# Designs tried in a protein design chat: VHH binders against Glutamate 5-kinase (proB). Part 9

Target 1, 356 residues: Glutamate 5-kinase (proB), of Aquifex aeolicus (o67209)
Amino acid sequence: MRIVFKIGSNLLETDEGDIDLSFLSKLAEGIKKLHSFGDKVLIVSSGAVLSGAKKLGIKEKPKDLTLKQALASVGQSYLMHLYDTIFSNYGLKVGQVLLTKDVFSKEKEERFKNAKSTLEKLLELGVVPVINENDAVAVEELVFGDNDFLAVYVSFMVNADLLVIFSSAGGLKDDKDRIIPVVEDIEKVFKYVRGTGTSFGTGGMRSKLEATRLATTLNIPVIITSKEENILDLRNLKTKGTLFKPSKRKLRNALKVIATLEEPKGIIVVDRGAQEALKAGKSLLPAGVVSVQGNFKRGDVVSIQNEEGLIIGKGKVNFSSEEIEKIKGLKTSEVRKLLNTTKDEVIHRDNMVIFL

## First folded at step 1 (VHH)

Design e8 (framework vhh_7sr4_2)
Fold by ESMFold2-Fast, scan of step 1:
Structure e8 (fold): chain B 356 residues (1-356), chain A 121 residues (1-121)
Amino acid sequence: as target 1 above (356 residues)
Amino acid sequence: EVKLVESGGGLVQPGGSLRLSCAASGFTVSDNYMGWYRQTPGKQRDLVADIDSGGSTKYGDSVKGRFTISRDNTKNTVYLQMNSLKPEDTAVYYCARTYEVTWEDYGMDVWGQGTQVTVSS
C-alpha cells in the first residue's frame, strides 16, 4: 500500500525545545518495517523554520517575517540532513522534493505530470520522498495551514491508500476531551472545532478536518494520531487516534480533478434547501441560488458555498455568471424561456463534487 | 482584560480613502504579530495586511500598493490606511492578534468585532 505521513513542526520539537530525534528514529524504524511488506511511503514535512533556528542557536520563535524566511532557508537544508542521517541508520534513502502551488493546477497540467512522474520514479527506486512547499508565504500560515492540504494533494497525485496526519492532540476529541476512534460522517464532527473563539486560524484541528474532508471525498482514508502511534498498525487502518473512513461513494476521476486541480473562477451561494438537495446527490437548480460572485462563463468550474460561508462543493456551470444572476430564484419554465435553452440546471450532478 | 476594538469603517465612493483603527487593551501591540483580515459574504476570512513585532509588513496581492498597515506604540493601536478603494474592497474588516502555534504556523487568539467597509457610488 502507499502511505503519506504529514508531520507538522510541533511534532518535530520536544518539550525542551530540541528537535525530536527519537520521533524521527521511531518513524524510520516503522517505515523500514512497512517497506519489508512491500509498502511505499512519502513524507510531507514542515519544520524548516524550527530546524534553521536550532542550526543557528536561536531560542525564541521569530516574530520578524524576514528572519522567519531566512531560518526556513537555512533549516530546509539542515532538516533534510537530519532525515538523511537518521533514516540511513535504518537502511532507508530519502529524496527532497519541493513543490509549488501551481503544480496542482489544471492549467499547469504538465507540471503535475512531471511531479507525479518524479515521485513515482523515487518510489520505484525504493526512496522515501520528503516533500515540502517551495514558496511558503506567511499570508497562508496566518489563515490556513498549507501543509495539511499539500499532504492531501500529494496523496491524490500518488493514489495513496492512506494519509496519516500527526497531531499533538493525538486525534479528534469530543466535548468531553475523549478521542473519537472512528468517524464515518465528517460533517457531524465539525461542531467539535467551531467553538474555539478563533474562527479561521492556521494549523489546529479545523485545518486538519478541512483537509481530511477533501481526502475522504477523494476516497482516501485519513488517520489523525500522535507520536505514540504504532506505525505498523497503520497498515491495517488501526490507530490510537482517529480513523476517518473514505466516502462510501467511489468518485470518478473527472470529479477528483474538479475537486483538486480546477481553480474555481467564481462562487455560487446556495440556500439550506439546495444544500440538502446537493448532499442527497441532486443537481443545482436556479431556485436554490442565493447569490453569485465573480465573472465566469458557461463550462467554468466554480465553488459552491452555503450561507454560513462554508465551501461545500465545486462544479462545472451550464450558465455564465450573468445568466445565473438573471435566473436565480426562478422556476424551470421561466429559465428556459428567458435564456432560450433546454437546460434548467445551474450545475448537473455528474459535473459536481460535494464535500459533505 | 484582553480586547481589540476596531473603528473607522463606513461608506465611501470608489477611488476614496478610509483609515481603520484597532485599539488594543490588556496587551502591547508592539510585542505581537498583528493583522487585518476581511470577509465578504460567502467567503472565508482573507489576510489583508500584517505587521510583526519588528515592524516588517506583508500585504495581500489585491491590496498591495494601495493599503498600508502601521502601528502607534504610544497609543497601542494598529492602523490600516486604505487608498484608491474599489467596489471589490467591500467587506467586514477584522483586526486580530497572532500567536505562535508552531514554528511555521500562527494562530489568532484575539479578534475584534469587525467594522463594515462599503465602497459604492
Scores: ipSAE 0.014, ipTM 0.347, lowest interface PAE 7.5, mean pLDDT 82

Design e9 (framework vhh_7aqx_2)
Fold by ESMFold2-Fast, scan of step 1:
Structure e9 (fold): chain B 356 residues (1-356), chain A 121 residues (1-121)
Amino acid sequence: as target 1 above (356 residues)
Amino acid sequence: QVQLQESGGGLVQAGGSLRLSCTTSGRTFSEYAFSWFRQAPGEEREFVGAISGSGEYTDYADSVKGRFTISRDNAKNTFYLQMNSLKTEDTAVYYCAASDWEYTLGDYDYWGQGTQVTVSS
């Protein structure tokens, strides 16, 4: 079994604002037990800026990007020292892997393959990779905030059997503050989203649910749980928190690539009728298209957005942006005549992924 | 890890056809991208054709487009190269290749031993 653990900055911090060494020790003990069963573990850890602030005695949350990058540099070194020291007490070896978003791009597919090969070799050597965003060179929009999605991308890269996200909430809670034990349809539970409320991050339950939706779409189960979890129980998909079941639709790898590595070159906005048809597994027809944004050609990947502005899928188009602008709202016979084509779908169902 | 074994090579007259097969063993056939390469005597190894893990995407060298077709049969853990309208220039040792990463149509980690195809005039 391959398990990816995602640890946010807020989970590495105690109520007193110090790094939670007890949690890291508990995690190490649990991983040692998982290793004894032949399981392999990777960690996606935030906390570099927090660790740097602690090491340098900076008590106020940094707002300047350059300061955040400098603190991440200092803190990443300190954080890895803590992982190494604590994990070594349990006979575990760790290895640092710093990734930027461009590793997860089809345009730079050699970088993805190289990162994957490095992670596979570390696992083969019995090492626990500790992965983080390369915060020292990250652009402003990626500083502190995107590690829930980094954990999903890493889980996809290593073909993980389970993604575990630690949360102070201990799982997804309903409107009566009760932990929901199992979620089969993630769309139905977005209504239970709480605010962000983190000490150094922008992450919160919404970020975790959006990342979870991508992971379950990629056929990876997700558990959101607390620091009180029994790590060994996770290998059996048992949790004190919330288990999100993988999508019942088994995606081909080409569709997983569309969902993750393909950068969309435009947006197609669809009406409610089209949205329901897409959820039912139908292709996108011109009649269901409301608007087109961006400049793209036949065969490009685009995002599919509903009228409320929510991204609901991605797919490869049969028509350019200019062609779709001409055919939107038209019937199949009119489309074929106007574009001199036998194709009658904007996006075929086999070239489309819908986030469920 | 995957192992590959070619079959179906031989001698054929120009204008004829041959079908090469590559049988695989190991993990999850459906997750691999497959390709055919060839190497003529004294020449560098060249790409011939590729098929993605889903089967949705295929690519071919310009020299074989319209004449060669790559396909896969997931139930048999086998993929094929159907070669039609063969030319003497198609004479080469043909290798099958596999990658556990389906997005790359030119970067393959696992290779077969090769099978000789000879096209006579």
Scores: ipSAE 0.000, ipTM 0.111, lowest interface PAE 22.4, mean pLDDT 81

Design f1 (framework vhh_7d4b_2)
Fold by ESMFold2-Fast, scan of step 1:
Structure f1 (fold): chain B 356 residues (1-356), chain A 125 residues (1-125)
Amino acid sequence: as target 1 above (356 residues)
Amino acid sequence: QVQLVESGGGVVQPGRSLRLSCAASGFTFSSYAMGWYRQAPGKQRELVASISGSGGSTNYADSVKGRFTISRDNSKNTMYLQMNSLKPEDTAVYYCARTGYSYEDFEGSYTYDYWGQGTQVTVSS
């Protein structure tokens, strides 16, 4: 099996603020054992900026983007040296791979294929790839947002069997601060994320759940757990943390591409009835469209948003934004007359991914 | 290219009001949560208020709660901050921000990734 481990910067520190060499050693020992079973492992590691700040003795969080990029450059080198030194103690070889968001774009398909080929070759050579965002160019538009999503994109690229996200929380906790052992429906547990009514962009666990929802939609199981985990148990989907089961609906590759590599050109807002129909596996009909935003053409991919402002899916449209504005709220027979077309669905179920 | 342009700052007396605007371009505005940050002389940037992509959820710093109101008009790609009952302590450069990854969070977590140039608000005289 193929396993992707996502390590946040917080997990690389001890409570005393030192780099957790013991955790890296435990991880290396576990990976060596996984390799003995024929498993393949990739690591998506944050921690470059933090490692750079520590190496240079900078105690204040940097506010200047240029300083943060400089710290990432210093820290990435230092972090990779630590991975190489510690993993070598267990006979493991590591290789650095730095990726930007544009690698995961349909418009840059050759870059995706080249990155995939590089990762496949590293795995073939028995190397553990250590992947991070290319922080030196992060000031540009092409950023992942956070490495939880980078880990999902990497998992998709290599057809991972399991994504493991390490978290100081040790898993998803319920309202009584108890770890939820298994989640089959991720939408039911978003309510346990503290701060849902505070700041959308900050939350730690919220970003992990959003990334987990994407991964399970792509049919990849996710485990969120602590660094006290038994690495070998993970190969059997057994954990001290939380197992998020993959979607029961098997997603074909074209839909996985829509979910990951296609950048949406606009937004279609749907009513509650349409949202329920989409959850039930139906196509999007004009009658269910409330509004449209953006300028897009037939065949473009758009985001599907509910009236509460939540993105609930993505799909390839049969009609342009101008055409949808004319047909929204209409019955199928009226659509055919108005647009002189045989198509009656705004988005066909076979060209749509729903995240609910 | 992502651009965020603030306007509406100025000099006002205590107790007065100002309305800040942030015009956004280069991305699908309604898909992103947005926020207002401020930086006072000699202090670090702090989050003042945030708003979800739809505008259905808002959050405020304790220091401004009940006085400031964040809102957005997705049809105009514009976010607003209505500032009432202004105090000298509100004097700062105010920044419009888009959600996404920011190096403010060392865990590689989701935060704010694009910022405007800032607009000065001075509460004095």
Scores: ipSAE 0.000, ipTM 0.182, lowest interface PAE 15.3, mean pLDDT 80

Design f10 (framework vhh_7b2m_4)
Fold by ESMFold2-Fast, scan of step 1:
Structure f10 (fold): chain B 356 residues (1-356), chain A 123 residues (1-123)
Amino acid sequence: as target 1 above (356 residues)
Amino acid sequence: EVQLVESGGGLVQAGGSLRLSCAASGFTFSNYAVGWYRQAPGKQRVVVASIYSGGSTKYSNSVKGRFTISRDNAKNTVYLQMNSLKPEDTAVYYCAREGYTSDWLEGYTFDYWGQGTQVTVSS
């Protein structure tokens, strides 16, 4: 099986503020055992900026892009040295792969193919790729951003069997602070992510859930767990944290591209009845549309949002934003006459991805 | 440089509508969560709505069902559609982006702010 481990910068830091060498050793030991079963492992690791700050004795978090890039340069070198040294103690070889956002766009598909070929070759050679955002050379306009999503995109690229996201929380917790062991319907658990600060709780778990929802839609199971996890148990989808089951609907490649590589150009808000119909595999009809946001043309990809403000899907529209505004709430026969078209669905089921 | 510029504020009667816009520059807009915040005279700045890089939205209980946040990644702009406005919605409205690009801390903070735009709702 192919397993992608996502490690955030917070998880590389001990309570004393040092890099957690013990965790890296446990991870290496576990990966060696996974390799003995013929499994392949990739790591998506944050921590370059943090590692550089630690090495240079800088305690204040940088806000300046140039300083962040300088720290990432120092820290990436240091972090890879630690991976290499620790993993070599277990007979493992690592390879550095630095990616920018432009690798994961439909417009630049050759970059996607080249990165995929590199990762496939590293796996073939028995190497553990350690993947990070190319922070040292990327400008803000080209920065990938959230590494939770980088981990999902990498998992998609290599056809991973499992994505494991390490979190200080150790899993998704309910309103009584108990870890939820299994999630089949991720929409039901977004309610447990609450904000108390200026950003609805400064959002680490929110980002992880949004990334997890994308992964499960792509038919990849996700485990969110702590550093105390037994790495070998993950092979059997057993965890001390939370297992998010993959969608039961197997997505064809065109829909996976819509879900990942296409940027939405607008939002269509649907009512509760339409949401349930979409979950049941039906097309989006004008009667189910509550409102339209943004400016888009026929054939563009848009996000589908429920009335609670949760994005529940994405799809290619048969009508422009102007046309949808005119036909929302109308019956099929009225739509065909008004727009002089044979199509009556706002989005056809074959061109739509629903996040389950 | 990261820059956020709000527009669309003004004076409106209770029950009316306004649409705020926030134009962003100096960063890859589609990679970041962006939120709307407001501060009434003598009160702390509080969150109104957020839209995350994945497209999910979150609203404060006081505006849920009345306000809608949206984004246009092609135009590097985030919007706040405000309907059924009440006098208690009177505040300076701020646009904010997460304060760092790398995974420095678990989660993210909002400390890149626009200049603000005044919204006044008369009775």
Scores: ipSAE 0.000, ipTM 0.258, lowest interface PAE 12.4, mean pLDDT 80

Design f11 (framework vhh_8emy_2)
Fold by ESMFold2-Fast, scan of step 1:
Structure f11 (fold): chain B 356 residues (1-356), chain A 122 residues (1-122)
Amino acid sequence: as target 1 above (356 residues)
Amino acid sequence: QVQLQESGGGLVQPGSSLRLSCAASGFTFSDYAMHWVRQAPGKGPEWVSSISESGGSTNYATSVKGRFSISRDNPSKTLYLQMNSLRPEDSAVYYCARHTYDLWEGSYSDYRGQGTQVTVSS
């Protein structure tokens, strides 16, 4: 079994503001036990900027990108030293892998293949890869934020059997602060993300749920849990936190690529009837299109948005943005006459991913 | 203390325009990037737009790009959101939020106002 552990910056710090060495030791002990069962483990770790600030004695929050990048550079070195020292106490070897967002682009296919090959070789050597965003060279438009999405992309890259996200909340809580033990339909639990008390930025529960939705769409189960979790129990999908079950629809690789590596070139807004049809596994017809945003060509990948502003899917279009503007709302027979074609779907179901 | 106060919401017809304002006090407004966030009944908060400290850079959610325009007036400590071609889907409580960068959280909002209700219906 392949397991990816995602550790956020806030989880590396104790309530006293020190690096949580006891948590790293517990994690190492658990990974050693997982290795004894033949499991393979990868870690996606944030905390470089925090670790750099701690090492340099800086308590002021950086206000510019350059200072953040400098702190990340210092902190990545320090953080990896801590992983290496602690994990070596359990006979574990670690390897650092720094990735930028562009590795997970279809246009940079060779970079994706090289990164994948490196991770596979590290796993073959019995090494635990510790993966982080390359903050020192990352540009604002290509950042992953708190690495929740980086953890999903890494899980996709290595065909992980489980993604584990550590959270101070210890799992997804309902309106009475009780941990929800199992989630089968993630769309039904987004209502539990609190508006007034929830962080707007990266690292919050909403970010974790959005990343989890992508992972479960890719057929990867996700556990969100606390630092008090029994690591070995995770191999049996047992948790003190929340288990998010993978989507029942098994996606072929081409659709997983659309969901992850393809940058959408525009947006198609669909009505409620079309949304229900898409959820039921049907193709997108012109009659269900409300509006088109952006400029794209036949074969481009676009986002599918409902009338409430929520992105509900992605797919490859059979028509350009200009063509869709002309045929939106029309019946199939009218489309065939206007465009002199036998194709009538805006997006065919085989080229479309719907998020749950 | 830090305070953000939104205004300008109301009931409008589809296709109408509306301008929201946010009055900031209790901090040096020009030192912070600002956000607009909205929340419709039964939904979680949705990021709408952001503006840099100087106003030189702006970003928009795909759902509002081309229709909404964010701006700020640092001397008056006021943030604005110009909303054009309003749709029923834009109906929500709109919140003004202060951007912060924290070593532990990255980019996030640390303060929000009480919100202003926008209802788009015929």
Scores: ipSAE 0.000, ipTM 0.183, lowest interface PAE 15.5, mean pLDDT 81

Design f2 (framework vhh_7aqx_2)
Fold by ESMFold2-Fast, scan of step 1:
Structure f2 (fold): chain B 356 residues (1-356), chain A 124 residues (1-124)
Amino acid sequence: as target 1 above (356 residues)
Amino acid sequence: QVQLQESGGGLVQAGGSLRLSCTTSGRTFSSYAFSWFRQAPGEEREFVGAISWSGGSTDYADSVKGRFTISRDNAKNTFYLQMNSLKTEDTAVYYCAADYRSTYWEDESAYDYWGQGTQVTVSS
């Protein structure tokens, strides 16, 4: 099987503020055992900014983007040295792969293909790829997060069988602070989200659940667990943390591309009735549209947002942003008359992905 | 990319047995979930059985449960459908399908790769 391990900044740090070498050793030992079963492993590791700040003795979280980029450069070098040294003790070879979000863009398809080919070749050579954002040149991901979403995109790129996200919480906890062992409907557990991570991390549990929602929509199971986990148990989907089952609805490849590689050009906000219809597998009708944000053309991909501000899907629009503004709230007969068209749907169900 | 080729179809008398094989070429066989679907003349395609990429779970349509068994042989890059106690209602073109995703599935739209089909005819 192919397993992607996602390690956030806070998991690389002990309670004393040192890099957790014992965790990295445990992970290496576990990966060595997984390799003995023919499994392939990739690691998506955050921690470059944190590692750089530690190495340079910087005590406060940097706010300056250029300083963050500089710290990531120093820290990425240090972090890879630690992976290489520790993993070598277990006979494992590691290879660094630095990616920007541009790699996961339909417009830059050749970059996606090249990155995929590189990862496939590293796996063929028996190497464990250690993947991180190219923080020295990236901007958006440094502002808004840890690599939870990068781990999902990598999992999609390599057709992973399992995504494992390490969390200091050890899994998703309910309102009584008990780990929920299995989640079949991720939407029902978003209410248990408890905030953000450490001063150098921005992933938190909200980010992990949002990334997990995307992964399970792509039919990839996700385990969120502690660094105390038995790595070998994970190959059997057995965990001390939380197993998120993949969506019961299997998603065709064209829709997976919409979910991952298509950057949305705008947002369509839908009412509660439309949200329920979309989750039941129906198309988006003008009557269900509350508002439109951004400027986009017919055929562009947009995000679908509910009235509470949660992104619930993505799809290709049959109408421009200007056209939707004119037809929102109208019934089919009114739309056809106003736009001189036979098209009834803002987004057809076949061109739409609804997240769990 | 994965290419699939069925074999083992043919004519059989009701109550008899047939073993269908699906050989694969292309990327790693062990990473794929495999399924069999069938289509009778004038009807839509229906799910028959599936085996997970790990081999740890199988699933079957209610109409064939207890009579059909799906299995895989990773060393031979082949997976099989053993059909026992065949009925005239089992007459159909049988298709093998493969998908590089973590669990088996019954939804035909989930499968990226399909064979060309093999005819199974069960006579009374």
Scores: ipSAE 0.000, ipTM 0.130, lowest interface PAE 19.2, mean pLDDT 81

Design f3 (framework vhh_7sr4_2)
Fold by ESMFold2-Fast, scan of step 1:
Structure f3 (fold): chain B 356 residues (1-356), chain A 123 residues (1-123)
Amino acid sequence: as target 1 above (356 residues)
Amino acid sequence: EVKLVESGGGLVQPGGSLRLSCAASGFTFSDYAMGWYRQTPGKQRDLVADIYSGGSTKYGDSVKGRFTISRDNTKNTVYLQMNSLKPEDTAVYYCARGSTYYDEWGSQYFDYWGQGTQVTVSS
């Protein structure tokens, strides 16, 4: 069995703000037991910025991207040293793998295959890969954020049998604040994070559920659980938290699978008429665009959102965010004149996935 | 360097008005959603208002009809006009930049926050 563990930065901290060496030791002990059963493990770890701040004595969270990148560089080395020293106590060997978002791009399929081959070889060698975003060289638009989606992408890349996401909440809670042990259909449980009356706070759980939806759509089961979990039980899909079973619905088009894996670099908000046209399988025209958010270039993937704020799809843009700001609401003839181009579609129907 | 600088907070009597401003720098302001959130001691931050890059707005239920969010892309500034203020509006008000990622209900995740500005409604 192949298991991917996702560890967020906040889960690497104790309540006192120190790195949780006890949790890393428990994880190592559990992984050693999994290895004894022939299982293979990968770790997707945040915590580089936190580790770097501790190493350099910086007490306040960095607000500057360049400072975050510098701290991540220092912290990634320190964090890997901690993984190596703690895991070596249990006879485990670790290997660092740093990925940027372009590895998961359709245009960079060779990079995806090369990264996959490297991970496969590390697993064959009995190594535990510790994967993180390449923060030191990533630009703001290429940052994975809290690594929930990086963990899904890695799980897909290695054909994982299980993705485990650690959370301080310990699982998905219902309206009576009870952990839901098994979710067969994730669409039925999104109501528990929808707004007023939810039994748990938004923030990190919504991100984890969105990543979990993608993973289960890709036929990967997900467990969301606490640091107090019995690691060995996870090999049998048993958990103190929540097990999300793979979706019975399959994605039929390889392009649509790739489009759903790529993290969007921005948002295009469309009006009601554009939403209906997109549902009918048509392209997105500038006249249907209400607003644009984020900084993206021609060819980037963006989310498509309706005026109520609901995400209804994703697509690759023919225009940059700056260009779309200039052409939004305009007729196609005006767009061609203003941008000196033969293109008049913001997103072509062949380059989009609609969730409606 | 992304920077959000808030101004306009203060003490006001019930029924009064205040206008908060948030000056943004270090990013292409027009491409981002901006929002105002408020927090009382010991409680989580609550949505006051969001404004999307194209001008679409969303308000918290407790302020709808009394507060108006707006933006000026030429000045890189987002505003919150607060009318008919009530004692329960007393809080620290935070300006925030929306991240490029949204939840499936369209709620903005915020990646940068201002220092906060105190609003006290008291007679």
Scores: ipSAE 0.000, ipTM 0.157, lowest interface PAE 17.5, mean pLDDT 78

Design f4 (framework vhh_7b2m_4)
Fold by ESMFold2-Fast, scan of step 1:
Structure f4 (fold): chain B 356 residues (1-356), chain A 123 residues (1-123)
Amino acid sequence: as target 1 above (356 residues)
Amino acid sequence: EVQLVESGGGLVQAGGSLRLSCAASGFTFSSYAVGWYRQAPGKQRVVVASITSGGSTKYSNSVKGRFTISRDNAKNTVYLQMNSLKPEDTAVYYCAAVSYTGEFDEYSLYDYWGQGTQVTVSS
């Protein structure tokens, strides 16, 4: 089986602020055991900026983008040295792969194919790829966060059997601070992130749940767990943390492209009634549209957002942003009259992916 | 540089009113949902009111009918109008902005918080 491990920057530190060599050694030992069963492992690791700051003795969190990019360059070198040194003690070989967001764009399809081919070859050679964002050339938003979504995109690229996200929380906790062992329907557990004990930082539980929702929609199971996890148990989807089961809904190849590879050109905000209809597999109708953001044309891919500001899907629009602004909130009969068209759906269900 | 700066807090008598402002800079404010949170001494930080990028509003039961959230995208500002204030409204009030419109870490990268503003309601 293929397993992707996502390691956030805070997981690379002990409580004392040192690099957690014990955790990396435990992970390496576990991966060696997985390899003995014929499993393949990839690591998506944050921590370049953190590692660079430690190497240069900088205690303050960097605020300047150029400084963050410089720290990432210093830290990426140091971080890979740590992976190489520790993993070599267990007979494991590691290989660095640095990706930028555009690798997952439809316009850069050749870059996606090249990155995929590189990862496949590394796995064939028995190498553990250690993947991070190419922070030195990335845009501001990619430099500042943990790579939960990068881990999902990588898992999609290599057709992973399991995505494991490490968290200091050790899993998703309910209102009584108890770890929820299995989640069948992720929508039922988002309430534990919002309105009670919410994270204030980048890459917190909210990010992990949103990434998990995308992964399970792509039929990839996710485990969110602690550093204390028994790595070998993960082969059987057993965990001390939370297992999120993949969606029962099959995605077509085109829908997977819409969900992961297409860059959204705008946002359509939908009401609660539309959200429930979309979740039930129906198309998006103008009556369910609350607002439109961005400038896009017919046939562009847009994000679908609910009234709480959460992205609930992506889809290819039948109307431009200007047209949707004119028809939002109207009934199908009114839309056909106003635009003199036979098309009545803002987004057809076959051109849409709704996250669970 | 991303900043959320709260203002308008202070000391007020029970039954009085305050208007909090949250001024945003360094990001595309109109694309973000914004929430007001509060934290009283010895209690957890809890959501008070939120407004989506589209203008839809939501309120906690404790403030419904008394508080009103609004936004002015031209000024990159969110407001919380607090009426009929009670001693139990005493807390540090924080604004937070969240966007789920990006890719890679898209949901976590856009979770911005202000430093907070103190609201004290005397009995």
Scores: ipSAE 0.000, ipTM 0.154, lowest interface PAE 16.6, mean pLDDT 78

